# Ledger of designs, part 28: VH-VL binders against a9kqm9

Target 1, 255 residues: a9kqm9
Amino acid sequence: MRIIISPAKKMVENIEALPVCGEPSFIDQTNQLLTYLKSLSYEEAKEIWNCNDQLATMNFERIASMNLKTKLTPAILSYQGIQYQYMAPEVLEKDQLEYIQEHLYILSGFYGILKPLDGVTAYRLEMQAKVNLSDKKDLYEFWGSLLYNKLREETDFILNLASKEYSKCIERYVTEDVRLVTCVFGERKGEKVIEKGTYAKMARGEMVRYMAEHKISTMSEVKKFDRLDFSYDENLSNETKLVFLKGESNVRDRK
Key: E = the ipSAE of ESMFold2; O = the ipSAE of OpenDDE; V2 = 0.75 times the mean of E and O plus 0.25 times the DockQ between their complexes.

## First folded at step 13 (VH-VL; framework fv_emapalumab)

Design r02 (at its last look DockQ between E and O 0.01; V2 from the best seeds 0.00; counts 0 for: pae E 16.3 > 2, off the site)
Fold by OpenDDE, look of step 13:
Order: C-alpha cells, then structure tokens, then sequence
Structure r02 (fold): chain C 255 residues (1-255), chain A 120 residues (1-120), chain B 111 residues (1-111)
C-alpha cells in the first residue's frame, strides 16, 4: 500500500532538521526542469509560476542559484500548509517516521514524486504549470506515466489523499489491476457530499498522522478514522471512494 | 447475499472442449474482478484465470495459457471459462471466486464449484 | 515467481492452540498480503484471514494471522481448537502480475 498526498505551495529550508535519507527518484528529470527554468526570462518564468511580482522575483533569484545537492531539507518537513500542520511530521516518533517513509509519497511538480525523507530544496512549481519542455506542453505531459509506474512497481493499491490537480497525474494511468482509492472528506447535503478545502486539507493531514500512529495497513482500519469529527459513511462509499462525513458521529455510534 | 453458481461441468474426452459458466448475484458484478480456481481430486487449490470488472484485463496460469479463455457478460452477471484442448490434468472442481473489497488480492466469496472430468 | 510452502498436516487436541506456517520461497513475505482459506471436507473454501491478520465477519477471534519477516513466513493460529476446525487450510498471496499463488494446503486434524 502506498499513500499519495499533495505538496504545499510554501516551502521552508531547514538544514538542521531531521537527516535527509534519500534522493528523489527522478532527480534527473528534476535537473532537466531546473535547467529549463534557469533558461527562462523573468517574464517567462513569472508566467509559469503564475504569481505576483514579489514572489516571482524571489523565485527567479532562487532558481538562478539553486543547487539540488546542497542545503537540502527532508521533503516532509519542507512543505508548509494546513495539511502538513495537521500531519505534524516534526513531532512524529521514530516508528511513525519509518511508517511514512515506507508508505507515503508526496507528489510534486518539480520533483515528480518524493519520499518523506528525500532531500529537497525550496521551489515553486505547481503540477498544472504550463511549460514548453521536451515537446511537452505542461508538467502532466512531462511526467507522463512515470509517477504512476513508480507507484505500480511497489504496490497494487494506492490510497489517494492528494488533491485533484496532483492525483490526476496518477489517475489517468491507473489500470484495472491496480486499485486507487480516493478519500473524500466533506459534509452531507442530501445525497451529495460537499468538500470544503480547509477541512479536507486538515483531514488529509490528520489521516496520514492517524495511519502512522496506528501503523494502518488495511482498508478496514482506514475506515475507522474518526478524527476531526469525521466518520466513515459506507453508503456513500464504493470501490474507488471512501467518504468521510463531518458531524455524523451520532450516526456512527448507532451502527 | 452474494451468490456464485457454477455450471457446465461434465465428462469430456482429452482434446475436447467445455464451457463453464458462473451466475453471480447479490453484488454489483461489473465492479469486481473475478477468478476461476480449480482443485484436482484430493489435491490443493490452483488459480486458473483472472478477469477485471470490465473485462479489459485477463490473466492466466501458465498451465492453461493458450487453451483457456476467461470472459464475462456484465449484462447477464455471468462469468465464463472456455476450455479447449482439455487434458487429463485439467480434471478438477472449478470454483468461481469473487475478489474482496480490500487492499489485497483475495477472494471473499466462492461458488460451490462444478466438476470437470477429462478422461478417455 | 515464488511458491508458498505449508506443512502437509498438523494435529492437536481440542482446546489447544495450533499454528500453520506458510513460507515464501523468494521475495519478502511482507511484500504482498497473505490470506488464509478454510475448506471443510466436501465444501468450498471460505476466507478466514485476509491481509495478513484481518478476519471477515463471522470468523471467530480464535483465528489470527501473522507475518514473520525473519523466517519469511506467514502463520495461521487457531486457539481454543474445536472439532469444527478440522479442515484443510490454504495460504494465498499474489505477485506483481496479479497471479494468485496458493500454498499446498495443510490438513488439520482435531484429535
């Protein structure tokens, strides 16, 4: 079983953090992207980053001096956002870190796919970014099935806790002999489930922590997730989707 | 309740052909991969063939590859096994098995089986 | 490709605990989940353990599964042995090509 999650837009450098234990699997492709980015004008790069002038300038300078082999931070500690706050990797115990190192992958526009303790440098590059590299129009085309194949080599089952923009790079290549199960965190509105971005991010992070704390290895155990007022709904779930509803604890207690 | 009912077994001569069927009910048939597993008399279980929910993916044991064909009709909730060029060693009870809804490749339900006897 | 090896037979008295081993010939036993099936005489197989240590509904907690990476084996343990537990037991796993692999089976006799 492998778990996939999205990265965060904001990254920090902390070279004094946990030791880096590995190198990104597709560091050559990342170097290719870095070389490409270094060749761009400010205007071109800004267009790719799709950000304001302040961020564009910062990132432009960052790329110009970027070295993928120095000043590295473990991937899981580099990303900052709601998901990672609730995951709280900085307070994970050794056995919990070992769990995520074994089971968890972080999807990345720049690195493709990362293990938690892979060494990374701060960057800005979303998966949906438009690039002209190697006759490819965007990073989805650039990475192609490479990321899925990496996962496929290791597992027949993928637990998807990633956002749609990142999970797309996996979903489009999934074959019927591989099971991709997406966790949905939302609120009930009639027969529909409404996902709120903030709560979903919180839940995704908490799910990873939950799985690490309990060394989760089965779907039945995943379904027992009950943090942040979420509870599993069997009726809304299916072979490819696990639905967790907020505020349904009373219903769960009756079952 | 999940039900799997095999049929089509019988006596056949070596080199002959036989078509097995498995009627499924109690679950969304097209959503689950199905397999055939056989058991020779007094012997253990042997996986024979696998087919995905849509039928797009099929796998075979080396012992039957090129001779057996697994298929399904999702409109009829029926699994099939076309067996050609039958051999004495193909004699077995053939079980229809449903894949479970979990992380691993396992069978959560089995049919009662149908006996295929290949003998001159 | 790998094989799963089981003892041909095991026996024990009622109320006792019995363990059936399943050893993988190559690759890590922890790479793919191991399942256990029970087959009583004249009956179809039924699942008693899946994903190494999970029990389907209706299977008593007397049945448990475990993995030992050091010996590259899985084990089915039946505590409080009952006469009704007399059956053949098969371990099962799968490879990356989605080919299912069964052990040779173990005949459990309740003395």
Amino acid sequence: as target 1 above (255 residues)
Amino acid sequence: EVQLLESGGGLVQPGGSLRLSCAASGFTFSSYSMSWVRQAPGKGLEWVSYISGSGSYTYYADSVKGRFTISRDNSKNTLYLQMNSLRAEDTAVYYCAKRGYSWGFYFDYWGQGTLVTVSS
Amino acid sequence: NFMLTQPHSVSESPGKTVTISCTRSSGSIARNYVQWYQQRPGSSPTTVIYEDNQRPSGVPDRFSGSIDSSSNSASLTISGLKTEDEADYYCQSYDSSNHYVFGGGTKLTVL
Scores: ipSAE 0.030, ipTM 0.557, lowest interface PAE 6.1, mean pLDDT 92
Fold by ESMFold2, look of step 13:
Structure r02 (fold): chain C 255 residues (1-255), chain A 120 residues (1-120), chain B 111 residues (1-111)
Amino acid sequence: as target 1 above (255 residues)
Amino acid sequence: EVQLLESGGGLVQPGGSLRLSCAASGFTFSSYSMSWVRQAPGKGLEWVSYISGSGSYTYYADSVKGRFTISRDNSKNTLYLQMNSLRAEDTAVYYCAKRGYSWGFYFDYWGQGTLVTVSS
Amino acid sequence: NFMLTQPHSVSESPGKTVTISCTRSSGSIARNYVQWYQQRPGSSPTTVIYEDNQRPSGVPDRFSGSIDSSSNSASLTISGLKTEDEADYYCQSYDSSNHYVFGGGTKLTVL
């Protein structure tokens, strides 16, 4: 089993909490992207980053001085956001950390795919960013099948906890010999199931933590997830989609 | 314009050593992986060795593993191949090859090659 | 660990179409990109196809590449053959250990 998750836009340096235990698998591709980013004018880069001038200036200076081999932080500690808050990697015990190092991959527009303890430097480049790579029209084409090929070498079962923006890098190439199963976290509103992004991010992080605490390796064990008032719904689920519904306390049709 | 210029080839006895160099220009050398590819007279292309842009990863064909060492000096824009314990079957033109920018593991530029002849 | 197998030679008349095959011995041909190189006598190789079916600038559109998953092979197709196309052609891919694999080469004769 391998688990894929999304990165986050915000990143910090936190070198002293856990050791760096590896180099990103596709550092050569990352070097290509860095060369591209360094070739951009400020205005071009700001458009790609889709941010205000304060963030654009900071990232523009970051790119100019970036060295992919220095000032590295373990990937799981570098990303900031609700998903990572609920995963809480800094408080995982040794055997739980070993579990995520064996089973978890973080997807990245800049690095491609990362093990949790791979050393990264802070960057800003979303997978859906509108880049103009001469021979590639976007990052999905740039990465192609490389990320899936990496996973396929290690497993025939992929649990997808990533957003669609990132999971497309894998889903588009999945072959019949690999089972890809997507977890959906939502709530029932009348006759429909609604997925709220904030709750989904919380649940994805909590699912990683849940799996590490129980060393989960099978689909049947994943279905037992019941954190954050979610529970598995067999009727809405199938062999490639596991639907978890939040309890009634979120329903607004109370008297 | 991308240019790759190999040097260091020549005639050497079996068991001898040679060091090949490849001077690179026209691109950001440290951003790209490089390879050596050889071609024996009248024969096809054979990949010999690979080094990542940072120099952190090196890989070798089974036929040269333990005898050849690839390296790079990014401050001098130069790729090297140290060839030890040379054998007659190492006789070939050795090409310096650059990985393509967009992505993938293909060679977009090749040098003119340098001939290595291993003969008694 | 996998091999790429090409026919030793092919020939065809000017103006016709030729296809050169490249068969992968193990694992799917579609797992990794396939490149094609042209080498004229006495010259270094040049890329005519990369990433299965992309042409570098300056390569005419009569050169095309394709992948056939059912036969586990890649193909280089050259239409409107010209005498200048006479050369050796090599396919290339890579494996999971970052080893680069070349096919044995195909001598194209235009007669």
Scores: ipSAE 0.007, ipTM 0.411, lowest interface PAE 16.3, mean pLDDT 87
ESMFold2 (binder alone), look of step 13: mean pLDDT 92; pTM 0.937

Design r03 (at its last look DockQ between E and O 0.02; V2 from the best seeds 0.00; counts 0 for: pae O 9.0 > 2, off the site)
Fold by OpenDDE, look of step 13:
Structure r03 (fold): chain C 255 residues (1-255), chain A 120 residues (1-120), chain B 111 residues (1-111)
Amino acid sequence: as target 1 above (255 residues)
Amino acid sequence: EVQLLESGGGLVQPGGSLRLSCAASGFTFSSYSMSWVRQAPGKGLEWVSYISGSGGWTYYADSVKGRFTISRDNSKNTLYLQMNSLRAEDTAVYYCAKRGYSWGYYFDYWGQGTLVTVSS
Amino acid sequence: NFMLTQPHSVSESPGKTVTISCTRSSGSIARNYVQWYQQRPGSSPTTVIYEDNQRPSGVPDRFSGSIDSSSNSASLTISGLKTEDEADYYCQSYDSSNHYVFGGGTKLTVL
């Protein structure tokens, strides 16, 4: 089993945090991207980042001096956002950290795919960014099936807690021998499920924490997730989609 | 090699109590959910109780709910089943079972079992 | 909740193929994975099939599992039957409350 999640746009550097335990699997490709980014003008880079002037300037300076081998932060502690707040990796116990190190992957436009304790530097590069590199027009083309193949080598089951923008780089390459299951967190509106971004991010983070706390390895155990007022709905779910609805009760026995 | 060794079985009167233990080795105990499954003499398998790796989640069959308590000590690699208010129908071989590391609920390893006999 | 129903017994000669059925009383059999356990006389159960058709290491490829949605049943098929295959076989699944559900068991006799 492997779990995939999205990165956050905001990143922090903390070299005094937990030790870095590994190197990104595709560091060569990341170096290629870095070299490309360093070759860009401010205007070109800003276009790729699709952000305001303040952020563009900051990131432009960051890229200019970036070294992928120094001042590294564990990936899971570098990303800042609601999802990561609720995951609360900084307070995970040893065995929980070991769990996520084994099972959890973070998708990234810059690094491709990361383990929680891979050493990373702060960057800005979304998966949907338009680039012109090696005859590739965007990062989806750049990474191709590389990220999926990495997962496929390790598991026949992928739990998808990533946003569509990032999970797309995996979904399009899924083969028959691999089961991809996507978790949906929303509210019921008739026969439809409405996903609110904030609550979905909260739930995704909490799900990862839940799985780490209980060493979850089965879909049935994932279905028992009941935090943040979410509960599993069997009728709206299928073999590839687990739907959790907010504000509804579940009948599962709990300690 | 995975090993599960049950103990604590024996003869007990109706209404009595008994505590079973299962000593685990050969795997990271705290990473796996564990269950008790029992088998009455000459009968089929019946799931009794489940506990998650961390011990945070427990499940019970309706037949034992309120009477049995599953627990674990991960520092000792030991699973427990506290059985209270025992009944004649609780007579069975009790197996300790390890959950398989996969997406489905299944057992990949079983102990040899310990016999519990409830009789006056 | 649901029950899993198995035939009480099946018999076949060595070298032949035998199939043991496991029928779910309610709900779709395909909603939850089905597992199969072998229990030889005087021994504890061992897993022979999990997640409908997966074999653990050490289990020969003579053992296979399948799901038939039309009959709402799972099947364990044993080809090239051997004397050592004589045992009780149990199917197992789980309900929406995450309770394990076992079939009643099937006694396989090798003639």
Scores: ipSAE 0.014, ipTM 0.482, lowest interface PAE 9.0, mean pLDDT 91
Fold by ESMFold2, look of step 13:
Structure r03 (fold): chain C 255 residues (1-255), chain A 120 residues (1-120), chain B 111 residues (1-111)
Amino acid sequence: as target 1 above (255 residues)
Amino acid sequence: EVQLLESGGGLVQPGGSLRLSCAASGFTFSSYSMSWVRQAPGKGLEWVSYISGSGGWTYYADSVKGRFTISRDNSKNTLYLQMNSLRAEDTAVYYCAKRGYSWGYYFDYWGQGTLVTVSS
Amino acid sequence: NFMLTQPHSVSESPGKTVTISCTRSSGSIARNYVQWYQQRPGSSPTTVIYEDNQRPSGVPDRFSGSIDSSSNSASLTISGLKTEDEADYYCQSYDSSNHYVFGGGTKLTVL
């Protein structure tokens, strides 16, 4: 089994000085993207980043001085945001670190796919960014099937905990010999399941932590996830989708 | 070269208070968690308290919980231990210890220690 | 909670090999990394092994660490004993519940 998760827009360097264990698999493609980004004017780069001038100025200066071999932080520590807060990777124990290094991949518009302890430097490039490089009109075309093929070499079962923006890089290339199963974390509203982004990110992070703590290796174990008031719903689930529903408040949320 | 220099030890009555300091140099202080570890005369090592590099996470041994407070000032490269409600059992050499560059949670550098004596 | 148990003392002649054990009372020794510290009389501790079997720079290769799951213990082995190896040795582990846990210490005498 392999687990995919989304990155985060916010990244930090040097929050805890902990060692990296590897180089990103597609560093050559990352260097092509970096060269492309360095060739852009400020206004072109700002449009790609889709952000205010304060952030655009920071990132423009960042890419001008970026070196892919220096100022490296383990990927799982570099991304910041509620998903990563709920994973709490800085306090994982030895066997939990080994689990995530074996099973977990982080998707990235800039790096493609990352093992948790790969060395990264901070960047801003969302998968939906409209880059125009090597006759490719966007990052989905740039990455093509490379990311899926990497996963296929290692597993016939992919657990998807990524957002649609990122998982699309994998989903569009899935072949019949690989099972891709998406976890959905939501609330029942009539006949529909409504996903609230903040709660979904919390649950995705907590699921990674749950799996690492218990060394989950089977689908039946994944279905037992019951943290943050979520529980598996068999009726809404199928062969490619595991639905977890948030219940009403209970004694737990009063502590 | 990494250096850790403790100060603030001395004699204090039971129920009294002391504040220990540890001046750090030779490394990026804010990037490493720090701990206080104590050693009673003729006894073994006992971990006392931990603080993360940012200062956002703190932990305490049960024997000191509620009485001791660890803090840090990253702008001054200084670690602190505020010790309140001191007991005879707190008599020890107190070491400032730096986490090593490792996922293993070990101490790669230790200060020389400062002696705290609590006499009834 | 768990404890790390070490023998109170060990002794061996110069040039020989000694092994110091560190036994975990509950839960697997392999779940968390084990570290070893040397403390010479009147000095602060120094690291001789981290992450079960890694030596810091400057520690001679005659120091080695190992894990034995069957006895639920870690071991520090010192070969080619020298008189300067006479010291107290502590094992240490960490987890999210207990934080840093030290063994009781072992006094090594080189006679």
Scores: ipSAE 0.394, ipTM 0.719, lowest interface PAE 2.3, mean pLDDT 90
ESMFold2 (binder alone), look of step 13: mean pLDDT 92; pTM 0.935

Design r04 (at its last look DockQ between E and O 0.01; V2 from the best seeds 0.00; counts 0 for: pae E 17.0 > 2, off the site)
Fold by OpenDDE, look of step 13:
Structure r04 (fold): chain C 255 residues (1-255), chain A 120 residues (1-120), chain B 111 residues (1-111)
Amino acid sequence: as target 1 above (255 residues)
Amino acid sequence: EVQLLESGGGLVQPGGSLRLSCAASGFRFSSYSMSWVRQAPGKGLEWVSYISGSGGYTYYADSVKGRFTISRDNSKNTLYLQMNSLRAEDTAVYYCAKRGYSWRYYFDYWGQGTLVTVSS
Amino acid sequence: NFMLTQPHSVSESPGKTVTISCTRSSGSIARNYVQWYQQRPGSSPTTVIYEDNQRPSGVPDRFSGSIDSSSNSASLTISGLKTEDEADYYCQSYDSSNHYVFGGGTKLTVL
């Protein structure tokens, strides 16, 4: 089993927290993107980043001096956001770190796909960014099936905890011999499930932690997730989608 | 507001040629792939051809491959479809369609279409 | 390659719920996203659902998309049916050759 998650927009440098244990699998493609980004004017880069002037300036300067081989931070510790806060990788025990190192992948617009302890530098580049590189107009086209193929080399079961924007890179290329299962964290509204971004991010992070703590390896075990007031709903779920509903634990217990 | 306006349709004899145009506005034309989709009278939708934003990638339905050529002029925000060796079965309303923002394999905007009639 | 099969026609009364199916002949329906387009008589198609269950702005929440892996089909569901919903509906996906694949279309009649 391999688990995929989304990155965070904000990144920090922390070269002392944990050792870097690997290199991104697609570092050459990343270098290609870096070279492309370095070739852009401020205005062009800002358009790609789709951010305010302050962030654009900061990132423009960062890109100008960026070196993918120096001042590296383990990927899992570099991303800052609610998902990573609840994952709390900095307090994972040794065997839990080993678990995520083996099973967890982080999708990235810049790096493509990362293991938790791959060395990365801070960047800004979301998967949906519009880039003009090698006659490709976005990063979905740029990465193509590369990211999926990386996963396929290792597993026939992918647990998707990534946002839709990032999971597209994988979902589009899933072959018949691979099972991709997406976890949905939301609230019930009639017959529909509404995902609130904040709670979904919290749940995704917590799920990763849960899986690491219990060394989860089966879908049945994933279904037992019950943190943050979420509970599995069998009726709303199927072979490709696991739905967890907030605030319905009592209903689950009666089934 | 996104606008797509097709032109160039008309009556042509079998074996003839016709060039369709699609004028685009309201979005950054060069950033989006475009497609032609046709619809024979009283029939369903049929994808015809695709071209990437830069024009570097093109794809064709088997039914038109070798006869039709898709192209674009990003400086003019215009999409083209050169149709050669036209057949009666090519008779259809031809729509230009814009790809969605997040992925190239769906359309978020369609033109009004231009009618191509191939008849002797 | 695969085909997408839709029912030729469906009909329902105003206020009711109707479902249009789109069955993939080979390969998993869940592999590639499915889109749905609405075409009213005498008009060009418009997008009502993309990426299985996403709704463009301006499309009412009465429209929803779903995937059923067990039947290898996608479904468009229209709740609270209105007269204005009378149209042809097409499902769409893409094959391994990067070709767009449309269903045969379904004519929805509001009784």
Scores: ipSAE 0.000, ipTM 0.465, lowest interface PAE 13.7, mean pLDDT 92
Fold by ESMFold2, look of step 13:
Structure r04 (fold): chain C 255 residues (1-255), chain A 120 residues (1-120), chain B 111 residues (1-111)
Amino acid sequence: as target 1 above (255 residues)
Amino acid sequence: EVQLLESGGGLVQPGGSLRLSCAASGFRFSSYSMSWVRQAPGKGLEWVSYISGSGGYTYYADSVKGRFTISRDNSKNTLYLQMNSLRAEDTAVYYCAKRGYSWRYYFDYWGQGTLVTVSS
Amino acid sequence: NFMLTQPHSVSESPGKTVTISCTRSSGSIARNYVQWYQQRPGSSPTTVIYEDNQRPSGVPDRFSGSIDSSSNSASLTISGLKTEDEADYYCQSYDSSNHYVFGGGTKLTVL
């Protein structure tokens, strides 16, 4: 089994809590994207980043001085946000860290796909960004099947904990020999079920932690997830979708 | 090493207010829920309040609901308890308690406590 | 929303075995985990049992925990009693509203 998760927009540098233990698999493609981004005018870059002048100026300066080989931070420690708060990678025990290094991949518009301890620099490039790289009109077209093929070489079972924005890079190319299963986290409101994005991000991070703590490798084990008052709902689930519903209580049913 | 240090206790008159603090170190504070637990002199432990790691969820014992407010500042690694409308029955040693891993519901570390005395 | 009831005190001779009960007033004891804390005079509580029957590192195997769904109770058992086991012991659980509940406490005296 391999687990895919989203990155976060906010990133930090110079964290020494864990070592950098690898180079991103698609660093050559990242170099192409960096060269492209460096060739842009300020206004062109701001359009791609779709942000205000404060953020655009900061990122424009960052791109201008970026070196993909220096000032690297382990990917899992670089991304900040609710998902990563609930994953809490800095407090994982040694064997739990080894589990995520073997099973977890972080998707990235800039790097493509990352192992947790791959060395990264801080960047801003959303997967939905409209780049123009010769014949490629966006990053989905730029990455093509590369990210899926990387995963397919290693597993026939992908657990999807990424947002749709990022998981599209994999879903578009999935073949019959690989099972892709998406976890959905929602809550019951009266007679209907709704999905709240904040709770979904918390649950995705907590699921990674849960899996690392228990060395989970099967779908049946994933179904036992019951953190944050979520529980598996068999009636709403199927062969490619595991639905977890948030209840009104913080309890687990042992039998 | 994990360290929890409470402060802010003291003598206060009925109806008064106090703010307790708990300085945390030795762990990633934002990843763990925290609680306040109190113990009246010669009595047992009583859970007072809970706050999630992000601060998004708070819960209170019925005896303090509406009078006490738990909060945290994750940038300062500090847990707080604002106590208003204090009563004699609030007299106790107040402990700051850290939950273990996020999937476990027990307190693995406790502070030394800070004494709050409510009397005229 | 529920109570945990413990005996007020229990005593036994050194080398013997003592059991401290913890009975839940409503809802099943088996649905939520039970923890046990030891508190010596002048000290903060420390965990001796978590998740019904697990011992933290450093807690002697003389301490054990169990649950009994038929009596809706949990038990802390201390065998081979030593004078240092003299302390107050509290059980703790939680409910569906994320409220934590402690038992009233049991004073263990080693005669």
Scores: ipSAE 0.000, ipTM 0.390, lowest interface PAE 17.0, mean pLDDT 86
ESMFold2 (binder alone), look of step 13: mean pLDDT 92; pTM 0.935

